VHH binders against o26223. Designs and how they scored, part 207

Target 1, 191 residues: o26223
Amino acid sequence: MKLLWTSQHIKVTVHIDGKVSKMDVLEAIKTRRSIRKYQDREVPEELIDKILDAAMCGPSAVDERPWHFIVVRNREMLEKIPEVHPYGAMVKDAPVAIIVCCDSSLEKIPGFWVQDCSIASQNILLAAHSLGLGAVWTGVYPLEDRVEGIRRLFSIPEHVIPFSVIPLGYPAENPGTRDLFDPDRIHLEKW
Key: E = the ipSAE of ESMFold2; O = the ipSAE of OpenDDE; V2 = 0.75 times the mean of E and O plus 0.25 times the DockQ between their complexes.

## First folded at step 11 (VHH)

Design D115 (framework vhh_7nfr_2)
Fold by ESMFold2-Fast, scan of step 11:
Order: structure tokens, then sequence, then C-alpha cells
Structure D115 (fold): chain B 191 residues (1-191), chain A 124 residues (1-124)
């Protein structure tokens, strides 16, 4: 018997259940799932650094790169997030969370920071997945109560807007993958 | 027409090994997640293992983890299940499944184009 486990063009190594696996970019995109249950295991700083590097590689409108990131590892602070974010209950059980923020002073074209921070958030999810971690995007902007709650909790300046809270860790659940391709949403040449 | 043809089952002693194969045709095998599902006599279907389209991701049921290995050959359009340290509880008909939505589906609606199955009997 011969086993075929590798891509010959792009090699990304992922550790799942102690097993080393390789994942190409398309596989990462198709198999990434929201993970809300985490092992009681620390995420190494070097993995967070790789994830944040990937987040900053996203395109931005007029190259404005308005993103800032807060890395939260303090358990007491993580436990307070659900108080200001009602759909963030899983954050208290995560070993770490990343808060994606927009520094409005870096904005060159009004309103495009939302797309910029969305791209950064998605890159965090994909990078985490490629490194054997699980993560989930919990929305902050545009809900004013969540924005203000997160700002107050983390002493975020008035000119900075918290956009998303992304808890991450080694996954303690294995949700199935989804086949989401819908050809009815594709139009050729015109509507 | 999509076809899945399982083979490799048989009678084996406890602690023995078997290799199951599933020959796939009628669809682009290399673009699909594939799974093994089993059904023991008088029981419901139990998900066993899943493998991503490239083979880079594999998942296992707790009952078989460390004993079974799922693998694929995208050139030959063949899915494999390597079974080591077989136990009497592994006795079942094993089915090859093309998954629609789930890595470890619990509902028949997530399994598309089931094969005929291959019987594995672990007994002395």
Amino acid sequence: as target 1 above (191 residues)
Amino acid sequence: QVQLQESGGGLVQPGGSLRLSCAASGFTFSYKWMSWVRQAPGEGREWVSSISYSGGWTYYADSVKGRFTIARDNVKNTLYLLMDSLKSDDTAVYYCAKQKFSMYPESDEYFQHWGQGTQVTVSS
C-alpha cells in the first residue's frame, strides 16, 4: 500500500491529534471551520507571531493598513469578554484571543477599513487553521454596545475601533466540513 | 454515474490486520472528502474516519484512533482503511462514503453514493 499525504507545490505543516499533516491553500480554505471548544493547552508565542504576520499581509484600500491587534492571554480579562459580548461565551475558555482593531487615524479612504479588518480577520482564521489551531470570528463592529464594551474593557483609545474578537487554541472539537459551492450564484457576462 | 466499490473485508482473528479499499468512479475523486462508515449487526451507522481531498487532514472516531489509518491514492481514485489490532467490536459492514457536508456525518443525508459495503468479521 502506498500513502499519498503531500502536495508538491505548497507545503503547510499542521499538527492534528499529534499527527503531522500537510495542507495546501485551497484545502485550508475549504476545511477551515469555526472552533469554539479548546484544549487546556498554551499556544506558543511563535505561532501567534506567525498568525499576526499573516494578518498584516492582507490587501487594504489604498494600502492604508489600518489594523492594530491586541493579544489577550490574561484569564481574568478573557472571562470578562462575555459580559460585553453576548455571543462571545467561548472566549473565556480559550487560552488566547486576538482583538482586531482599526486605527481611524490611518484611514485614507472613508469606510474601507471595514473590508481591511475583515481581510485581516479571515487571514487570522486561515493561518490558525494551517498551524493546527482552531479559531472563531466573533463580531464587534458595527454593534455600538459591543464596540463600547470592548473599548472600555481593554482601554482602547477613542480613535481606535474594535472590529472583531477571535479566540483561538488547540481544538477540542472536530466539526464536519461543508460543501458550499452553489452554481446558481454565478452569472456569466451579466445578471 | 457515481460508483463506490469496497473490497478487502473478511474473517480475521482478534489482534489481526486488514486493509480495505474503495475504488471510486464517476466523479472527480481528488476534489472530495471521503469517509469510512460502519454498521454492526443490530446497530446504527457509526462514522469511522474521514480524509481531506489532498490527504493533508485526517480524522478518526475515538473507538479506532491509534489502530486505524485512512489513506487515499488520487492517481488511482482509491480510498484505503488500514486496520490494525482488530477487536471483536470492529465486526461490521464497512462502507465507503462521499461526504456532502460533514467530516463525521451522523445522518444518511450527508452520505452520497454509498457502495455495497465489505464485511469485516473479527472472531476466533
Scores: ipSAE 0.000, ipTM 0.115, lowest interface PAE 16.9, mean pLDDT 82

Design D116 (framework vhh_7nfr_2)
Fold by ESMFold2-Fast, scan of step 11:
Structure D116 (fold): chain B 191 residues (1-191), chain A 123 residues (1-123)
Amino acid sequence: as target 1 above (191 residues)
Amino acid sequence: QVQLQESGGGLVQPGGSLRLSCAASGFTFSYKWMSWVRQAPGEGREWVSSISYSGGWTYYADSVKGRFTIARDNVKNTLYLLMDSLKSDDTAVYYCARAKYSSDFPGETFDYWGQGTQVTVSS
């Protein structure tokens, strides 16, 4: 069989008695897929810490970094998320979920917290993928019913806005990759 | 019971090609990183190549880069190693190995091994 879907990464060297070199970022971006089925297996705290470190490294408008994160491992709490988030059914089957929140008291430029929290959410997805985990972004903001439902469920203060719920785990599905490049969406110099 | 069974080895002339296969059973193959590791006569084990559970990521030892291609078929639960431009130094027993942790690679930790298939490159 030919490797038609394999990474084109150049110069990665490994020896069993030596150091292993990492794959590049472009491959991680192109191969990340939404994962909604998870193994019944714990995700170590070390990996969650690495993911959250990566989440906080994103660019932020006027360096406001309004992010707060809730790490949810409690099975009863995870099982209640679908009650307030209709498209969050897969969360109850995940070993852990991260709720990305905005502390509005940290906002320096009106409205940019949405972009800040989007960046943090995407970094969580990419970091999880790079560590061999699967994750999916389930939207909360700007849907008012979901915002209030998640707020009530996790005792989130009124000045903090839940933005996304991201379940994570070792993947129990293997979706194929996609070629999404469309040159018709690129305009040179003007429309 | 976890089983890994290699096939496709044999005697080949320098510059020739071989295709190794590893049939996997007893576990969910599509959720595991898989590797090829070889052992030449009188030498220690040498890692050759690894592939992610999706096939989206591959790693190769410098000695085989550009000549070997690792592939997998998750429908058939089979791992492959396509070997081109074979050299006398490629003579070894080739083992199929399963990664212990899906998030461990590039960690080189293996929990199951096949019995090996002999590759001999000789004129």
Scores: ipSAE 0.000, ipTM 0.108, lowest interface PAE 17.4, mean pLDDT 82

Design D117 (framework vhh_7aqx_2)
Fold by ESMFold2-Fast, scan of step 11:
Structure D117 (fold): chain B 191 residues (1-191), chain A 124 residues (1-124)
Amino acid sequence: as target 1 above (191 residues)
Amino acid sequence: QVQLQESGGGLVQAGGSLRLSCTTSGFTFSYYWFSWFRQAPGEEREFVGSISYSGGWTYYADSVKGRFTISRDNAKNTFYLQMNSLKTEDTAVYYCAKHKYSAFPETQDAFDIWGQGTQVTVSS
């Protein structure tokens, strides 16, 4: 796969029905779906590096960029995640997962780390999709049992908060796209 | 009965100290972040400080940083605000609050349960 960065959008070449097509930013946003079934294929380290580069390019409150990432490829560790995350059963079947964390020592404005880590998590999902991978955001924060379980499992220090676990891989399912535009949620000038 | 109740307010001289307590009931205390807010007459409610479910995170408003300390005791279902080097500008009704599902957004809608408030008056 060839990936080219441009000033207005990312151009990614994929093979569809024997033909090459390209996905722009709006197409990536509109066609991204949560993927919970993965092929038995390894994800190249180069693609993970590209995804994490995109994750770190998100806007951040007062440019605090409090995110840290744990990349988990070890099958034994992936298989332990469902023990501490009830909705993370699909993680054990993924070739890799990314744990998005906040380093509290980097936070400059209270509470905005949640938004910062949400942006980083969404960028991971979009970048994965643009590269031909599937991923899903499984929530950790603000559920204390999940936060504590993930912290203990991955030896995360007390000043770092695990925010989300994102398994990813080559998709083994193909859900249809959604048309979610609702003009009744748009207000002009005033509520 | 889900509730938060403040105690420890009162009258103190400038430079003095007070410790506020917030006792909770009706939910699993150890699961939640808690915050202190204050409101002086004619002013909006102002953020004072927050503490995470584990106590590993604390946040403070710039106006109180270095003077106030927030802490919690999960075994007693209680959290605290230790106020040192009090100033006349610290005079306000102090409220404790329980977070819903996020850290600290700027709106009161992030908090689902509030205490009734306790008056702190700092004399010159």
Scores: ipSAE 0.000, ipTM 0.113, lowest interface PAE 17.0, mean pLDDT 82

Design D118 (framework vhh_7aqx_2)
Fold by ESMFold2-Fast, scan of step 11:
Structure D118 (fold): chain B 191 residues (1-191), chain A 124 residues (1-124)
Amino acid sequence: as target 1 above (191 residues)
Amino acid sequence: QVQLQESGGGLVQAGGSLRLSCTTSGFTFSYKWFSWFRQAPGEEREFVGAISYSGGWTDYADSVKGRFTISRDNAKNTFYLQMNSLKTEDTAVYYCAAHKYSAFPETQDAYDYWGQGTQVTVSS
């Protein structure tokens, strides 16, 4: 399903008979691309709320759900992220960024928080794409310099671990589609 | 008046060692990510190694991993490239570079400040 942009229904196609078509899950997965160039346009709070709702719906080990999120809209704070994150140069040009964090006090099984926060990060990317936005996952954990830089910049307590920084906005680039299916990576019954 | 100045280049025999230095001025050294690049005759400029502002993170091109070490001295506003087990293929002009916003992109176009370059020649 094709993505459409309107003032009333972002990423929604309205049919003549009043029936609404939206991007399905498979289409969202297959067409999501990392977006690093953003329009100079604010993202409505309602869209951020939908994205964070989707982030929290991911599975987690023993239902520990250790994730916390920092929503950064302040221009001065966004401009400081590249100073502590070497691959975060695009963040200063984004209207908003989400920092995915793990509260280690919520962890029930050691080490599984990495998978939990990876799932939350991917859900943010997919939800953003489905809503007409572009986003990119910039890695923080396990790189100690980035972890401590982000922690200090956002006053994150020592028991909370910043995992990823995800800038997002209305896309100002269209990298096109990729066909990544490789049947040689699928093994029937045995390696 | 931002300045990056390389030193320590020269002629060396294969298997030998050299230490390059990059002395900087005109900006706050302690908050910068630093990199070394090189350009061999007839080739494009390529990434060699990088060091984070804290010194806790380093990265290297596959061709130099295990042989070259990047380090920094914030008190001297200088960073270094220790080159061991040099090969004839390491012959190039070596450039030091600083990124304005501590971002470490894959390409040379993202670096705001460059030195003039220093020649390293490795003889067989």
Scores: ipSAE 0.000, ipTM 0.104, lowest interface PAE 18.6, mean pLDDT 82

Design D119 (framework vhh_gefurulimab)
Fold by ESMFold2-Fast, scan of step 11:
Structure D119 (fold): chain B 191 residues (1-191), chain A 123 residues (1-123)
Amino acid sequence: as target 1 above (191 residues)
Amino acid sequence: EVQLVESGGGLVKPGGSLRLSCAASGFTFSYKWAAWFRQAPGKEREFVSAISYGGWTEYADSVKGRFTISRDNAKNSLYLQMNSLRAEDTAVYYCAKHKYSAFPETQDAFDIWGQGTLVTVSS
């Protein structure tokens, strides 16, 4: 059996300045920036669903897909995150945050869950950007105090490891795009 | 009792429309891609359309612009709106659930299939 694919996965429709624009995958990757300031504006559930669908579309070592997600909209809970994550101060100002977790019972090959959850985290950032939102990855794993703090705050079981906290919302800042291509980091055939 | 049940098939004239439905029981579509496949007499099953939990869609070139896939996660149901039907669309249509939440990971990893519903397009 064969499956036939189209270019629909390459093009995404984005809302920019009240207008709808198409953004391709390369444009999304090149223009995504960490956003830490958010409008006081709710993010619709439908957009969160699209973002989480994209998060789950990442490749996974031996197809283990160990990721679980906690969606946090409760203001009091968001305000408590900085207490256990010192670089997560912006989370309290976001309308919503996604906590990326690893269920270690789903791990088939030791250690690769870190890469799996990293891929899921990056897909959340790219999907949010493509939908006109801003987000930032705040690190939890491998810092044991942050892991335990987040676990305690959200009643996460011992076999589940919180990996990242990603606040997101409509951006209230525009840091601009960077050109980071460096040909000196590309080696042909050998170092 | 894990099963998918398709409905809405029938006889229709060229240029007509049909809406297929698929209901899941004994499990949920939540977090999984769901898809429609079809099989014409004497041919292998071919992909028609797929939809993710969040509503991202994929269509075979032969149906793009004519068919629309949709899902209702609360009702655990999948739909296919078929417009501008052609004689070559005649086939048994199957509903399928993907093994995993990330559809593009594998192209042949649909693990639960319905019994099919017949669509006949003829004058």
Scores: ipSAE 0.000, ipTM 0.122, lowest interface PAE 16.8, mean pLDDT 81

Design D12 (framework vhh_7nfr_2; at its last look DockQ between E and O 0.01; V2 from the best seeds 0.00; counts 0 for: pae E 17.0 > 2, placed apart)
Fold by OpenDDE, look of step 12:
Structure D12 (fold): chain B 191 residues (1-191), chain A 124 residues (1-124)
Amino acid sequence: as target 1 above (191 residues)
Amino acid sequence: QVQLQESGGGLVQPGGSLRLSCAASGFTFSYYWMSWVRQAPGEGREWVSSISYSGGWTYYADSVKGRFTIARDNVKNTLYLLMDSLKSDDTAVYYCAKHKYSSFPETQDAFDIWGQGTQVTVSS
């Protein structure tokens, strides 16, 4: 049975006028794009709180919840991040960035923290999008050069591992939607 | 194969200038900080200069500050050291080194790849 996915072009009307359009979860997932250009507009603290709340709602291995979040609004610090993160150029243009970290002391089962922090990071992206913000996941872990760069820049203790840097802001670009569905990646019962 | 290859060394008189180059291959050069380290005869390795991956940040040892300039061309995968006002004390083998981390090198362990070095001799 070939699931004929009719590509309904969900026009994500990014209402620029601050009205949080209610977006259902599937719409959020399907229409989310990486946003690397931002308006010269501050993100309200209320929205950051909502995003962080969402970030903490994901599952974690044995409910270890190893994540910590550094919220960066300081312009000087935002401007420094690109110097230690080769793909962090857009961070200097964002009004705010969230650094997702793992506290290894909270880990109950070794290795699952990567999944936990990934879920948290993805929830940040989805929440941001649903709230009319643009964001992008810039990977830090597992690249040692970036991990140590971010660690030193923010004086992150040794037992805490920076995982991702996520700049956020009101989007100044609209990359459009794309269909990423690939039926060739679906196998029924066997490979 | 990961490789750093220094060039541009030579004999120069005091007050002279040299330009060292370091050609990088086998890794994504633009993703890493780079440094120059030198070793004089009978002495340990001395850090000379460092540069961030984009070149936005540069660092210099006090001994070379104001005289040396570190630069990089990420398109050419090349690190440079412009050395002006050379002194006899600058005589050393100069090494190009790749950083493990995107941070200032505090120890020799900060580097994971080294070149073979190029000899710089400052003598009258």
Scores: ipSAE 0.619, ipTM 0.833, lowest interface PAE 0.9, mean pLDDT 92
Fold by ESMFold2, look of step 12:
Structure D12 (fold): chain B 191 residues (1-191), chain A 124 residues (1-124)
Amino acid sequence: as target 1 above (191 residues)
Amino acid sequence: QVQLQESGGGLVQPGGSLRLSCAASGFTFSYYWMSWVRQAPGEGREWVSSISYSGGWTYYADSVKGRFTIARDNVKNTLYLLMDSLKSDDTAVYYCAKHKYSSFPETQDAFDIWGQGTQVTVSS
């Protein structure tokens, strides 16, 4: 018996049947895509709470936990974000956005807050994906005009630094999955 | 109990084809890289091919590149090796192996679970 088979067919059969009751963490990491188109559908507050709980589970430098989160649902405010954030055009179409901020008065090691807030931001993306939502990280820090614009729009105090704006909602697009693993980026023991 | 069970081996003529299967049970198959490793009579084990947990990355020994295709079905928990243009030096017991880590295997210590193997014989 001769059997012919391709790796492309295997990728089509992976995770398409809906036989997984919960999304595995490795599946979530690998299948998460930036989603910039959203359904006209409310995101329940319960899901936002779960996402923010996950955001706060991230490690931080010396457990400083410098993060604060602004949940934005107000339509007028969402529509104003693109005026100060040129790559945030999709935010006006999202039912909700989360602004990840650093309270610099909570820093214990200067400058590590960027890593801390990056971890929280990525956890937001993964948690949203695991809950059937789509999201995208739009960068604010370190771009001074974006930082100042977002701070003014949301009355953020001078000692608080807006780091990222993450619009989210039920996805209205499916960009598909990618395998981006590159073994040439792995260095054992030395460069 | 975690288990790997190979099948699909047999006797073929040079230039022929075979499809090997490896059924996985007792662990979450889609979490792990998988490999095929072979052992010819009187020789040590030789790495043949590896596949990442999603199937997005595949690796082949130079001796089989272009002739063999590794694939996986994470819904059916099955690993495959499609073998074309078989040669007499492909005669070996073929093992399915589970990686400990999600990375390229440098040594046999990269694997924590092995199947019992399936015999492939390419007659002259």
Scores: ipSAE 0.000, ipTM 0.107, lowest interface PAE 17.0, mean pLDDT 85
Fold by ESMFold2-Fast, scan of step 11:
Structure D12 (fold): chain B 191 residues (1-191), chain A 124 residues (1-124)
Amino acid sequence: as target 1 above (191 residues)
Amino acid sequence: QVQLQESGGGLVQPGGSLRLSCAASGFTFSYYWMSWVRQAPGEGREWVSSISYSGGWTYYADSVKGRFTIARDNVKNTLYLLMDSLKSDDTAVYYCAKHKYSSFPETQDAFDIWGQGTQVTVSS
């Protein structure tokens, strides 16, 4: 009996150190995966700045741009996130996390801030991936216990709503890219 | 006809170079990540290299890094492996494979279409 495959436990990782990526936009969208395992390696502040710049370039309803961001690098604070967000266990192992928030005082059209913050969150995920980092979106709003837990943990004012927590770092896993194209979900001209 | 067909193998001396080609037909080549996988005599399959659908991202096994270059031509529906500084340990049948999902392959099940293979022999 022969083995079909030799051991592949040595992982190949992509490293980007602030230079322009060779990855095009469609490739970035199709190859981005949720990454929940991170190397014990710092993410440079310059890369976080680039990610947040990309986040703020998203469209928003009536150009209200209600988003604010909290950057969390403190290990003790990262370790407390799973206590208030049970499905955020991977955050404690990440070198950094970004909390996407909505400042409701900036909202011009009621209710559209959810879409605005979703767009910002997706831009964070794509920008991170294009820079050789891995990230995962974890939901906060509209789950009341998570919203209040994150609010108290990070001293977020009552007029600001935490929307998502996105841990990120250099990937320590390489999951398969899903082929999700489904033509049955495309309707031409009418349903 | 869904098909991958390799060419360019042969006998070469240590330190020599070879260029492998893989002609793809029957599917939209430009939509998929592609890999080269090799199998030495009496051994299991070993992943060699992968390339993203656009060619913007490439990955290499540590054993070939710096010596091999994977490339693709989406207009010609062709995958390439440029092999430099060949060693006797590179002797194997080289297979072209289409990814089911675009990722580092842990097993042969990561691929849904395989070529027939082309023999590379590095010997004096």
Scores: ipSAE 0.000, ipTM 0.143, lowest interface PAE 13.0, mean pLDDT 83
ESMFold2 (binder alone), look of step 12: mean pLDDT 85; pTM 0.866

Design D120 (framework vhh_lunsekimig_d3)
Fold by ESMFold2-Fast, scan of step 11:
Structure D120 (fold): chain B 191 residues (1-191), chain A 123 residues (1-123)
Amino acid sequence: as target 1 above (191 residues)
Amino acid sequence: EVQLVESGGGVVQPGGSLRLSCAASGFTFSYKWLYWYRQAAGIERELIASISYGGWTNYVDSVKGRFTISRDNSENTMYLQMNSLRAEDTGLYYCAKHKYSAFPETQDAFDIWGQGTLVTVSS
């Protein structure tokens, strides 16, 4: 039910400088880092709503929009994710995780749902960062053991494919930004 | 053994109908796209129809309105209903599932092809 998770709306503002912190798009892209350590602090449903809205704004092949999202706040369920996802150990410490899924009944072009769900996953990471949260993409598809493990854990039907698990929360680490520009990867006119 | 097996081919008069079946063993169709190919004498093998798990279909122009692809996910079987058959529809019909992943560790890394079933449309 989408009604239940939107039942509470909380206004969060920064009042030290009298300014709501805003990050331009290029700054958000350049400063986003994978965050794997979270404060023991709940994320308001209002922020999850904004993140999921951003996730659904990504382009999709032939506008198929195949994504569905599972929002996990239940501590027992979060603690079980590392049992089926070896590189998802940090999920147990996050206050919330979003599972990005493809509903194959919505697929219009074979295979492009992978790109569609990748774009949605990246938008989740960028939106979380822009809202003062930290997140990390943990891969599920195309690893069959992880796909089936997550499917069983969350009662996901066979025609729905879990793609990624993204834990998020208020950051308890602050990694520096990276200088990743490499002109050797840019070719003019031809290879 | 992982296999796709076609059946339902035969000899039919122009304007007639045939239903082809494609049954999987050793794997499930699940979320995978499924395909019907045709290879006629003197013509390259061509993709004629495809179907998603949710029933989204694609057809080449030459068979649109005459052929209907369908799947039964519970029976792990795909079908091709062929109506208003023409002499140019004669050929070997293959069902297939294509690889989805470049990663060799996944079951999605493999193309699976049937052996083919012969359809002959003649007067």
Scores: ipSAE 0.006, ipTM 0.428, lowest interface PAE 9.1, mean pLDDT 85

Design D13 (framework vhh_7nfr_2)
Fold by ESMFold2-Fast, scan of step 11:
Structure D13 (fold): chain B 191 residues (1-191), chain A 124 residues (1-124)
Amino acid sequence: as target 1 above (191 residues)
Amino acid sequence: QVQLQESGGGLVQPGGSLRLSCAASGFTFSYYWMSWVRQAPGEGREWVSSISYSGGWTYYADSVKGRFTIARDNVKNTLYLLMDSLKSDDTAVYYCAKHKYSGFPETQDAFDIWGQGTQVTVSS
């Protein structure tokens, strides 16, 4: 097959279990895994920009799009995250982390910002995976101590709520794909 | 001077092998994704393969997957294309190209620097 840019679409190709494989959207969704071990390698700014562009493309309740993002590359700051986030130990070993935040002043419908920021967080994970990176979602909201700790550490204003911390980098682990399909959770025509 | 210079092309029989090289100068080679693109006589440019700045990620066109291997040497500022099981339809001018941005090159606009090309002819 000849692939010419004038008329063709190509599936994304990534390394899976040491092999190079083509990956469409469904394959990307099914093969994305939480990655908590990273190579000691810088992630180019261009890849972070692509990931954040994808994050902002999610659907949002009444198109409120309340998300803001903090990109953390400073090693000293990354090393302080585990002090305020007990399950964020892997963040100190990542070359970069993205903090997903909600600006409550942009909220049009009370409560839906949680879903909006969840969508943005998932898009970050999928975009990172599609670009050959690994990432993991570490929860901040709704745990008040974590919200307050992250807020103070990064000087986040009172009207902005930190939602998740997502470390990312080139993966130093390769967990196998999970088989999560459960037909007992599918009901045809009626419950 | 910012430059990409290909070498290693030539005439080879079907089923044969060739190793193409691309020498980069004038920019920090190790910071950028690189690609090989080919153009057969009378046809448009066809993307062949891409490699991440570290070599950790590679992409291949279906037409060459399993036969070609892209590699790089960041100490020598050199990109390689190892071509096995060559077919007559692999006949083309092969270009080395530098990416503007990291990731798979979905359009020709993904590249900002091109080499002058090296001719590969697969014929008996």
Scores: ipSAE 0.000, ipTM 0.167, lowest interface PAE 12.9, mean pLDDT 83

Design D14 (framework vhh_7nfr_2)
Fold by ESMFold2-Fast, scan of step 11:
Structure D14 (fold): chain B 191 residues (1-191), chain A 124 residues (1-124)
Amino acid sequence: as target 1 above (191 residues)
Amino acid sequence: QVQLQESGGGLVQPGGSLRLSCAASGFTFSYYWMSWVRQAPGEGREWVSSISYSGGWTYYADSVKGRFTIARDNVKNTLYLLMDSLKSDDTAVYYCAKHKYSLFPETQDAFDIWGQGTQVTVSS
């Protein structure tokens, strides 16, 4: 079998203004909340595909795009995550989790992969929210014990760094929105 | 029932053109990347082209780049391959294939649904 990825042609499409989801971008950003309680419902593969597509659309330092993703649906595996991640207890109750990873061999500028994977993680959270799902970012990097625990659990190679574990599902809680705007943190022209 | 059904193959002379179609049913076509994969007589399968679920991204094997165009119609649930400047080396059975997880195809394991194939013969 010879399936080869050899060349890319970017096809520019003309899009009309319109909502592909039920909320605009600002609404999605302002209303997204960390969700840690999930319904006992399967998340369709199609929605995971859309979320991962959005994750890969983030800006990346020198376009290094070092991200890789592991999709975990196996209940036994999800139940083992809290053993290696103390603040990941909710993961065992989620129908699916995404592990955001960095392939360090793709890094062009030292250290910027952290920002790249942070952007990918945030895009997962926003995309999930826009599709009617809830999710939460549980931190892995830079805590070495969690990095190695997750690596061992999911057979992740040494050159790949697990960055975050993001459980997601249909929300079983509604924490509401917060008014976080603080004008004292905005400085005009100078400090 | 989940199916992919190809059509449009046939016999053409070198330099000719063909348009292949693939009718999809039983899944949400607009959610998935789709590919064309071919198999020449006595050869293994060769990836030809892929298109993203929106049509915004297209990829081509170097052997067909500039001659073939992949397209899709998400309203009609149909994938297309427009083949120009056909060469004898393009003679193969052409298969329509659905990607798993909207991922780029690295191996044939990246596809979960295959069509029956349609024969393309380029001969004088």
Scores: ipSAE 0.000, ipTM 0.133, lowest interface PAE 15.9, mean pLDDT 82

